# VHH binders against Small ribosomal subunit protein uS2c (rps2), part 8

Target 1, 281 residues: Small ribosomal subunit protein uS2c (rps2), of Bigelowiella natans (Pedinomonas minutissima) (Chlorarachnion sp. (q06j20)
Amino acid sequence: MNFELKNFNTIRINKNQTILIKTTNLENSSKEDTYQFILKMLKAGVHFGHKIKKWNPKMSPFIYQKLQGIHIIDIIQSYTYLKKACKLVYSKSLTDNYNTFLFVGTKKQSPIPNSIFYHASRCNSFYINNKWLSGMLTNWENTTRSINTLKYLKVYQKTNMFSKLSMKTHSIIDKKKNRLEKYFGGIQNMTSLPSTVILVGQHNEITASKECRKLGINNITILDTDCNPEFVDLFIPANDDSSSSLNLILGELQVAINIGRQKFCENLKTWKNSSSILKQI
Key: E = the ipSAE of ESMFold2; O = the ipSAE of OpenDDE; V2 = 0.75 times the mean of E and O plus 0.25 times the DockQ between their complexes.

## First folded at step 1 (VHH)

Design v6 (framework vhh_vobarilizumab_d1)
Fold by ESMFold2-Fast, scan of step 1:
Structure v6 (fold): chain B 281 residues (1-281), chain A 123 residues (1-123)
Amino acid sequence: as target 1 above (281 residues)
Amino acid sequence: EVQLVESGGGLVQPGGSLRLSCAASGFTFSDYAMAWYRQAPGKGRELVAGISSGGDTSYADSVKGRFTISRDNAKNTLYLQMNSLRPEDTAVYYCATVEYEWGDSYEYTFDYWGQGTLVTVSS
């Protein structure tokens, strides 16, 4: 399976039906299940916003109160928006294998780049966690050329011809490969534009957000208290400075993508079996 | 086709000033870190000044406080303002994309170079 079920349990409702506990984002949750998940969000620190002097007034509908110089995010709204985002990525994953996801978060000296890499990799999705270069999506032909060059250099470095080159030439080629790997490594297997882009942090990702808007690509953005919700399609109000907060939110999106893909594969297997049986008849 | 065209070089007296320009075409200039290099007669090329796509600058110790690198992304142009010129500054000056440690370049041929412009400081 493409997802880890270690943190999930099944409940048998009757002889032919079971439900996964902690999949409330994808199904109608009981009040008890919703309460337990909200407690988990609170424990992860999802509700801790930025300092009061570093906030955007347009986020005021998503702020519950102030505590010790920081804004406290409304956890019920964080849960509600997270649930909407999980349903979106699940539905896209369920419909076909061509829907792809791109995770973006480039804020240096923060937990964002590592969380992006971790969660994107675990749902076989793409990522950009170093720097967004202007035109990465709007100039897709140029991006494809850069990806192809990176792939070529990796192959070339494994050849006998490469091994015979001077130390200086080795250094030049390795330097060019490392630069391409730095910017394009996370998207090197992308053959088309993503169906959905997941952004962590608005200020550092403004160009990426604008490119998604221009191309009509669905944009899910994690917004802290210093962000502006006006310019995004779907957002999740949440703490983006805590690894536990990011891991919970990105982890739920990761699981939703994996469950959707798994159900698509099961449906495809069922159809193939039916087709084979019909051919025998 | 990628092209870098330098201009503004010439003969100047010690203590004088020159402004070099580099017109870029054939690539997305705003995404690239850019640099000025120079090569004096009988010497190798050396980095003079660099500027990131975001505007952060760096300078060789020999020119720090005298030279200023800047860019105009709307005009796809890189500049080098050279003040308090010394005979030791005599060289051919090249506009180029910056290598890995300051680079935002994303193509295999990251080492795009201009034809160079001659700066002579003499009297």
Scores: ipSAE 0.000, ipTM 0.080, lowest interface PAE 24.4, mean pLDDT 75

Design v7 (framework vhh_vobarilizumab_d1)
Fold by ESMFold2-Fast, scan of step 1:
Structure v7 (fold): chain B 281 residues (1-281), chain A 120 residues (1-120)
Amino acid sequence: as target 1 above (281 residues)
Amino acid sequence: EVQLVESGGGLVQPGGSLRLSCAASGSIFSDYYMAWYRQAPGKGRELVAGIYSDDSTSYADSVKGRFTISRDNAKNTLYLQMNSLRPEDTAVYYCAKDLDYGDYEYFDYWGQGTLVTVSS
């Protein structure tokens, strides 16, 4: 009955929690780097699922075990799916500067809206973090009209004509502008449908998910243990209740987008230099 | 486009043997972790066996001692030798090329699968 555990590491997260991780799932050429990143994911709490009473049985393939009343997500699968998502957004950013990303996460009383704003802003991408209005993507013409109204009202408020209006009219216009800014501000510079949508908090974003499917827009969804992996193009099993977990996952997607955009610009500069040489010949 | 093509599935009796193959094209095969996954009816995909660039291997507890993963880098082919097959091994088997996080090339990492049915 002799067993060898040389392919396992024991990681202590806090004084009451220890996780056994199987290192045999790691790549040899980058094994140490992969292991260190998985440790970073564990430290960020990516593996902490919902309470056992709130789970979706369809998430069972992504659950490692139950521990102290919660489901523990399989961190190796979280890592693998995160890598795949990063490859996708990097590739899209690398091939075409017109590929746009929309980050969506509106769950109130959670770290989601602030994390969405933070990460989308840092990769020159768009976001919706207040409320998804039905038809935001499927009725793009109506969304464009709302965006144009917002832009018009912002310009109008800076004119001398506006200053001459009654106080009651000022209040009405300001309330309308503030409502539009709240719902459409994060997408006000979008001129077309996004090429990829990144969703956080599946239960709050069911309508957004359905609209992406109807339009054939690629969506990447972060799935906690109470989520449904059916009907999503690509998903990342992960804790969506912790700011550290969300910031790590969204941060990696942000970095992948930025690296892709940088490499696209470098390739374009190389092509322009080559074209200049060809013109001289 | 890089493709993974599985073959070798079929109907076998309990206790029988089968060898699955996965042909890879369009990339350097020897530098990557390669794996076999399976999906049984009504269940999610599970890791069956993996092989690293140094040829070290890993197996799910349910298949240890019965299955052997190997590869031929010259032929860009991954194999899964399945012995002492049981009805619970019935599944669609998938070949996957695991991702190096530092290498952001866009590929489809799942093949179309090959069906293995173990029944009398």
Scores: ipSAE 0.000, ipTM 0.098, lowest interface PAE 19.9, mean pLDDT 76

Design v8 (framework vhh_vobarilizumab_d1)
Fold by ESMFold2-Fast, scan of step 1:
Structure v8 (fold): chain B 281 residues (1-281), chain A 118 residues (1-118)
Amino acid sequence: as target 1 above (281 residues)
Amino acid sequence: EVQLVESGGGLVQPGGSLRLSCAASGSIFSDYYMAWYRQAPGKGRELVAGIYSDDSTSYADSVKGRFTISRDNAKNTLYLQMNSLRPEDTAVYYCAKYDSWELDFDYWGQGTLVTVSS
């Protein structure tokens, strides 16, 4: 039997560009399923980094090539790190229902804030997509007070007492409530610190990343070619400027969290049924 | 094909110690969430301890401070060190491996019996 062994797969990006990918690191997945998913990542533009002028040399291990003034991210590493991140959030969701996830991405004039809201909401997780206020996690007491003020103002606005106040006082209270809703609305039901924080747009979220490190909270960060891998526990090398790239990566994390929560519920039902049978005996 | 084989179960006295081993094959060990579950006679399956892909660990409240989960990626083996054993720790202990990319996300071993009594 003479077989041609390809340790590398050739993927055509467009008419003039082909990338050579080493596939030997993609063990434990159906080769066909892995290949199809990598094609999805390429079509979503996950591999398109920033212009060469704005890059961090610490990201060099994750850059495959320089093409036409931009860095091309190593899609195999993007896939491998995404797979690791999905397994981590899946396993945390599977362990207990007290594991909570906070999605953070505040970069203005980007697809990040809307993508953060969309994916966090669809896995019943928390989010911050407007502005990270210094101390949001390290000064949890202050954050809790702000959340309680927001909840109080929302209830107060529905009371007869509020309706009796002057129009000027209504305006002042509305502005305060709207400011708090803007910054804390996505975390208003968060009763304790999150177990895992998912960060998008590292340069905007350096303070959030540092607060996670100080508190020992695991963070998963999407790193583009201009980012620093030293500030994160687990990272995913990827394009953070494309909505299709972000939706693919955050969508996979969202699905992993939901599957983990579903399996936790199934395991809990199995345990409760066994306990019920025992109590009946 | 993924196979998990547990070993190290047996009869021990209350207050004793026992180390369980789980030999894994068919995949990159370090990339997976690994866990120990137990099932006592007439009870449901209970998660005892888990080790995440980043090597962080979690424990059931009933075993926290007494049990330690660890793995040796070079030997493709998961361990559960059980100290200060109690009669209520008597159960069949199962090793489990999870892969979020496969339709059937969990693989289980056949189990190893641990009896804590005289």
Scores: ipSAE 0.000, ipTM 0.135, lowest interface PAE 16.9, mean pLDDT 76

Design v9 (framework vhh_vobarilizumab_d1; at its last look DockQ between E and O 0.02; V2 from the best seeds 0.00; counts 0 for: pae O 14.1 > 2, unsure alone 61.9 < 65, grease 33.4 > 24.2, SAP .782 > .668, placed apart)
Fold by ESMFold2, look of step 2:
Structure v9 (fold): chain B 281 residues (1-281), chain A 121 residues (1-121)
Amino acid sequence: as target 1 above (281 residues)
Amino acid sequence: EVQLVESGGGLVQPGGSLRLSCAASGSIFSDYYMAWYRQAPGKGRELVAGIYSDDSTSYADSVKGRFTISRDNAKNTLYLQMNSLRPEDTAVYYCARDDYVWGSYEYFDYWGQGTLVTVSS
C-alpha cells in the first residue's frame, strides 16, 4: 500500500450534526491497538473505492488520493466513523427490545445480501436482504398483515386439512408462502418499527433511506465513493463491494450490539437484586 | 476518573416542577449514552430517560410529555426537566453514563450518588 495517513478534525454523525476530533485524542488511545486495527482494515480492503469516473464529488472530503484509476478512501476517517457507529449501536442496544435494529442490503450479484443476513442473524436482529418493497416501513400496517399471512401459512401447511389438499392447491399455497418468505422472512418476528437501520448499497436502497427519513428512524450507512452522504444520519466511508470489508465493518457493529444487549441483561439481574435489598428495608 | 454529581432534588408540591442537573468530570461527555434512573422505596431501579450520542432521546411511558432530558456538552452537564410532578414520581434519581470501549470489547457504567425528589400530597 502506497499512501500516507492523514490527520482529520471532523466527523459527521448525521446530516445536521458535525463534531470535531483532535489528533491528540487519537494519539491518547493505545497507539498499538489503533495501529493494528487500521492494518486489519487495510488488509480487508476497506480503503478501495470505485473508479474515479463513478465517484460522487460530495464524497471528496473522505477520499485520501487517486491511485491507478480508483479513489482511495481515507482510512483514518473510516476508523473514526466506525468507532462512532459502534458506540452508537452499543448504546441503542441497551434494551430488551429486539426490534431495535434492521439490517438492509439487497444488491444482487454482490456479497451484500449474504453479509447482511450473516451479521444480523448473529446479533438477533432483523434484515431485508432480497428486495425492499416500497412502504415496508411507512405502511407498517400492511407489512404486519403480510407478516401475519406468512406466519399463518407456515402453521397451515402443518395441518391435517392441508395434507389432504390436491397437489395443485399445494403448489399455489407453497408459491405464496415462498414469495412472502423471500421478502418478509427476515422481519417475520418484528412486532414494531425499528429505531435504527443499517444500510449497505445506498443506490439499491434509496427507497429504504427515504422511508427512514420520513419516519425519523436513524440510518447508519456504509458509503463508498459513489454514494451521497447527504442522505445519511451516520455513515462509514468504506468499500462496499468487498466481502472482507463488509464483514469487518458489519462484524464490529454486530459485536457492539451483542455487548450492549448482554449488558442490559446483566443490569436487569443487578436491578432485581437491588430491588430485593430495598424491599427488605 | 469519571465522577457524576447530581443536584436539584428537593420537596415540591404536585403539579410543580424541578430541574435535576448532573455534572460530569474529566471526560468527553457527548460520545456516550447518558441516562436518568430512579428508585422509590420498595421498588426496583427504573430507567426514566436517556440521551444518545446523536442527541436522540427516549423516555419511560410514565414520564412521557412531562419530563425532558437534555445536555450541555460545553459544560458536561446532563439535565432532567420534570414538569407536572406527581406523588408517584417520588424517588432517588440517579445519573448514569455508559462507556463502550471499542476495540477492547468492554463496557463500564458510572453512577452518581443520587438526589432525592419528594412530591408531597
Scores: ipSAE 0.360, ipTM 0.713, lowest interface PAE 2.9, mean pLDDT 79
Fold by OpenDDE, look of step 2:
Structure v9 (fold): chain B 281 residues (1-281), chain A 121 residues (1-121)
Amino acid sequence: as target 1 above (281 residues)
Amino acid sequence: EVQLVESGGGLVQPGGSLRLSCAASGSIFSDYYMAWYRQAPGKGRELVAGIYSDDSTSYADSVKGRFTISRDNAKNTLYLQMNSLRPEDTAVYYCARDDYVWGSYEYFDYWGQGTLVTVSS
């Protein structure tokens, strides 16, 4: 799909369809940047929801229209929610207290796990992208034990003592380490509960969401048209099935985190990206 | 500092009507997205209705056709007209203002303290 700006308030999505961009709440000083970023979002497929039949009616306020059998998400809302989310994570990163972020997305046969890993790593954040084990947050003591075991085994394998063990013992230790790394590798350096969870794939991560709620941890979730907006405090209505969409959204969030941290350290590098929503924060 | 103060809650019989008000202080009222949320006992907070800066409105399916959100910019007041009230509408109703988001977002910049609406025979 080719997207073009017709004017400052209209995006053409095809020959016969246009999206009106409501600009009443947009800051005048950055309108052009805003529109360009929205175009970028559209090009990334952020606005594509699920099939019409596969929706949660509670998402209706965030649905713009039906197009060729699928729901189109209101891209303006996606933008504003993303902007707000970025502002929030940025602000949290400005604090003297090192706020930790946990990226969560484990849906198999999807671009979610890779995207989670990629962006979490880029902002030195933690991640769970294989499987959420019940109690990872709510039973933090057990989680800590698992993490410590993983760390111990990793160090142990590097020792001369390990080399003296039988092949069988090596195999056992290696299996255990690999299993732990599979589930806890992304949080092996997490020493306390995260301050914020960024979650992708609500249906797959319902347990994580519940644990966050129980513990009062802020949970930012990307919500597609099949999701329930009432289950989360913070969300971004967007396509969660596209690599390009996810990379755009998670990319902006991780950059926001990094910029916040840099600013806090008074080590702000000149950051000029006209294609980033962060210019507008 | 922006403050939101809800009023108008109370006890009403099923089928009755109630009008909630939210008085907002501070900056230009008309420029912001406003919303009503409610939280029933033992349940999570849910969106009831929203009004955009252009006065367009959105409603939860459960209240559509029965509730009307509106605002008076001159009075800096948000309203929720609730008609045909049902027992399931019993909840604490909250007013919220969002300075940055167009749609319903639970992390609003400003929240009221809430007003209790009880629908009971």
Scores: ipSAE 0.000, ipTM 0.229, lowest interface PAE 14.1, mean pLDDT 85
Fold by ESMFold2-Fast, scan of step 1:
Structure v9 (fold): chain B 281 residues (1-281), chain A 121 residues (1-121)
Amino acid sequence: as target 1 above (281 residues)
Amino acid sequence: EVQLVESGGGLVQPGGSLRLSCAASGSIFSDYYMAWYRQAPGKGRELVAGIYSDDSTSYADSVKGRFTISRDNAKNTLYLQMNSLRPEDTAVYYCARDDYVWGSYEYFDYWGQGTLVTVSS
């Protein structure tokens, strides 16, 4: 797809397609850099919503227009909310290396689970991409028990005692370990509740969203045109059905987290050195 | 141009209270992470309290329950209410604003000159 920014109020998608956008919302950045990023978002298909008969009217403020049977998301609002989310995760990463992020997206037959795994892994964060089990956060003691069982089984399988068990018993233990790895593998190194949860595919993650709200855990959710923005702390209006859209949005969050962690490490080193220099005076 | 100016420091007896203020000029700061840091003689700089763009807050374990960070976005002013002060709280207190320039992947921080807090009998 070919995208062009025209007169700062119009973006041409194709020979026969044009999107009008309100550019007054681009005040806080270099206009050129902002426009280039919006072009990247359009090329990735961030603005393609669901079909007009499959939508939530509460998403109306974030829908720019209808085009060829689908809702077109307001790309300027997608940009603005993504920028806010990136700045927030950057600042949380900046202040403590122990600020933990949990990426959640379990929708089967979609690009979500693989995108979740890819981006969470690349910013040393945790993930749940197979199934959200009720109570995963609100019943943290039970989750910790399951994680400990998984770790125990992994260690046990490496022992000489395990090698002496019957083939039937090996199969039983392996199935239990595989089931626990499937559900808890992405969070097996979590020692405490996450500071921030990033959710993709709201309809599949409603239980996760409710648990975050009950515990007061900050929640960032990607909302497509069929989603509900009520009771979400921070959201990003965007296409959640395409790999390119998800990879752009989750990739930007991943980069912001990594930059924040880098700055935290730089600050820690600088602050320690300041102490040494002051002692020399 | 962003300038941060701290005020409210001084000498106080143990168990006393002080309220620090940080006035910001040149920018709206509701979208930024704002924090108070301190540096005691012979020690490195440490984070005391922070407030995120979503207005959630964080505190160092040593001050949790005694200090409260807040901001007035209309006045572009950050506050630190310090209660039950201890001799160990003696330090120069700095106001800071951090900005992440999304898209360019650059970051900038702005620091005040600091305000001295002395807790002594």
Scores: ipSAE 0.551, ipTM 0.830, lowest interface PAE 2.0, mean pLDDT 81
ESMFold2 (binder alone), look of step 2: mean pLDDT 78; pTM 0.783

Design z1 (framework vhh_7z1x_3)
Fold by ESMFold2-Fast, scan of step 1:
Structure z1 (fold): chain B 281 residues (1-281), chain A 121 residues (1-121)
Amino acid sequence: as target 1 above (281 residues)
Amino acid sequence: QVQLVETGGGLVQPGGSLRLSCTASGFTFDDYAMNWVRQAPGKGLEWLSGISWNSGSTSYADSVKGRFTISRDNAKNTLYLQMNSLQPDDTAVYFCAKDEGYSYGYEFDYWGQGTQVTVSS
């Protein structure tokens, strides 16, 4: 029997599959715009979780059903949490120019490190995508020393004094500089702790997550079906195995940060133009 | 053979309560999300409520939110709808619907035959 449902809209994913999108949960948004964005999330595979045997029971509220050996993530909750995260980073970017963002994702043999680099770079934010060294945030003094050593070595390598050193000494210094660049290059321009940390691949970033909690740094974490929601301030239930899923989620956060920063600059210009005293500066 | 059988419908006075049950057979019940849908006389189908495979997530239409509660017992292959503060506008045939598996809870591949609920007068 085939009946039309009055509170659903229809989406065709492929020639043999059509889905209905419930419209009652799309308050305060253009229903048409929200519908199209959910379609983008579906096409990007945001809803594909891990194999059933690898799940964490604490993720059960965010899993809609089991299908052919995998867990299917609740796409409406993924969308809702993503919107909350975008609003948070937008408001922080809008408030002042001192709010900084750090993207973290180091899982080897995955799309995570490249997605982290790509999206952090496109919103003028910082990143760690090679290895999290214990104490990177909780021992900020030590991190600052390592950054300063990296900057010093880069300057020193351009001097005549360096040119006069033996080939063996050149090799030793170059290896040290390259190691520091690998671990600290993405944060070399950080002058203080970040206001917000965006984490991908919770199992690989447990230490980073714990350091954020100890310091009271707000963290946003992408959680797949095998993750633990208890260790984060704000999370986004989503597939972290796919480049298309990660690029969609991180891309939306990137855009929200950039829009907030642009609006902050426009507000400053308006305030300065309205004040005769500020015009003198 | 997939089968969904609803029970618990009947006549009730305004402000009353009623509990609907749906017994499932022919598939692994605890692998799928389940839904309740109704059809009032001369009206189209209206989705009311959905529940995930393990009861971890539930959702409700605004018209029934706060009055109806969906639940399931996976050991008994049974879906429930507890209906409180019933109104004459709740008069309808109530259907149990099984999720298709690829629809994120919004496409149904099997339906029960329905159970009549009449709220009078």
Scores: ipSAE 0.000, ipTM 0.382, lowest interface PAE 11.7, mean pLDDT 80

Design z10 (framework vhh_7z1x_3)
Fold by ESMFold2-Fast, scan of step 1:
Structure z10 (fold): chain B 281 residues (1-281), chain A 121 residues (1-121)
Amino acid sequence: as target 1 above (281 residues)
Amino acid sequence: QVQLVETGGGLVQPGGSLRLSCTASGFTFSSYAMNWVRQAPGKGLEWLSGISGSGDYTSYADSVKGRFTISRDNAKNTLYLQMNSLQPDDTAVYFCARELYGDYEWYFDLWGQGTQVTVSS
């Protein structure tokens, strides 16, 4: 009968690793559902941080322990922050159909750009997954000009006037259009600044983070053990090097946005059906 | 090594069809506009057709318009020329060529070795 151990569950991740979870930290009414989700997070590798030599001491409150040369992220805190982020995007989607989301993650040779594209596309949201150009949000007028140039070039290329130009001129225009599509394609249908920005890979997106702060745009950032939690509005401590970890985190945010949007449409439909004056308009 | 290699030439009867292929290696094929050029015996070079890097835009010389179709497969690094309703005057060596923009000049900077097309009864 060891008194200390009665307050903890052990979860075996593999034959060499176990994590202690304090049972009193979980809600009794949703305990089984919460445990199942935490197991899903552990299976996805959300808790695997960077090697001990590659960490930021400001992340220490979110590190559970050191194990086999890596930092293990506190999975209960990862779950809690993910839940808070999902509630935020759900609430924004539920309240106003004009709330827009921008997913940003540009780290080359990582699962980040593909995961960003996949999840943003599935919740009718915008994305930047190639390169953040300085001033993309703080110089919105210039960004709008670039988007308009992209749209103009796409239309122009379909005209008879374009077909009469030399192949030299076609190549120059095609190269310019492809460059603009590469950097602005994911945001070409944005008519205003985003309501919320979701950032993955903090070290690569420091300029984007600074621009959000300057404009007062809420940003949700995924933070690994080598990241800095200062000057971030809301963060999710999690592994940002694994496609399974990223797909779980971004997938939950995607679902929360979609559910909020669906509920907004249902509420609007109900309100219009009950209002005789609005049915006449 | 940057290279273009044409295949598919041969002897064909008037009114017949032939498809030429050009395989590119050593460079990012999709970043360049590509062209077909021919040289008939005792004549100069004649530009026939061009295609943009994306494949979305094509252009043709009046002599081949409606008879020849240029296309590309960027996944296979291959350029094609589908030639229909061939005439004896189409007898020539056919070259594929890459477009490059220099500081002061526009030119074709990379050429294949050519493939012989002969239209004869």
Scores: ipSAE 0.000, ipTM 0.082, lowest interface PAE 23.6, mean pLDDT 77

Design z11 (framework vhh_7z1x_3)
Fold by ESMFold2-Fast, scan of step 1:
Structure z11 (fold): chain B 281 residues (1-281), chain A 120 residues (1-120)
Amino acid sequence: as target 1 above (281 residues)
Amino acid sequence: QVQLVETGGGLVQPGGSLRLSCTASGFTFSSYAMNWVRQAPGKGLEWLSGISGSGDYTSYADSVKGRFTISRDNAKNTLYLQMNSLQPDDTAVYFCATLYDYEGWYFDYWGQGTQVTVSS
């Protein structure tokens, strides 16, 4: 029962309910299906790279042409690498329920932080979209301490003891809680290091990328024409400046994670049914 | 509501020129890449050209490269396609298209299309 994402559509019924109306079985190798998805990628502007003067030569295999001062990314390769990334996150989601995903993208005054929040939230995953603090993963003990402090302060603010404190003390505690919520809120329910990290905006997330490498954590990075593919486990060559481009790519990854988790649940139900039959012997 | 309306199609002789326009409403036009796509009689969709939200970057299908020019006027929320050296095989319905983002989801929007006929 293999799955491959292409030609997908998602309809939102309400904030907590979405319908997947199109998914692709890995056995479906239709040329027409592939063309329709590539058309969606073209319409989203996935292929628009950065200016020629802002280029990393190590990205040359993924560049189709140079046009009007920019590099045009090879859309066929963007599709191929996206499909590989979707297969990876789907496989991880399918094999067990302990695989966790962390989405990272903090570039200010860009579509990245909002896209990170929306897509991570919709696949019950963790995110960092404000600022990467050095040591967030490599100094996990310190990160856990900060998370515990955040949780403690939230509980404390609801107590009768808090209401008895001076307004000055309330302000101090509220500022500390807000700072911790800003940096650690998206990971406050992480009890262990993530199995996979999805990075957007390589130049802004270089510290996060290095920490993943140090810890042997698999990372998937969206690489524009000015990025470096050397220290990334898996990458997707794509425009990282456009909301439509980012949302298409992150949306595909989000859907792959959700389908994998759904299939894990279905397999568990099938296993339980089989076990019930065996117990009747 | 997102709307795309194409105009400027018509009958033209081989070697002639036409300029297509697409007026957009219901979204922040300058934030989205815009595209021209066509469908010839009895054929599938063919992507022709794309332009970035800023208008700084364009791309073209090999079939129209050097003959067609895509441009946009963000102040007027209008997309253009200048078509030169038209050939009979350019006969098609031409669509303005974009991929609109709303609350982290994408929606595929097309205009109604405008008919271009190249015939002598």
Scores: ipSAE 0.000, ipTM 0.246, lowest interface PAE 15.8, mean pLDDT 76

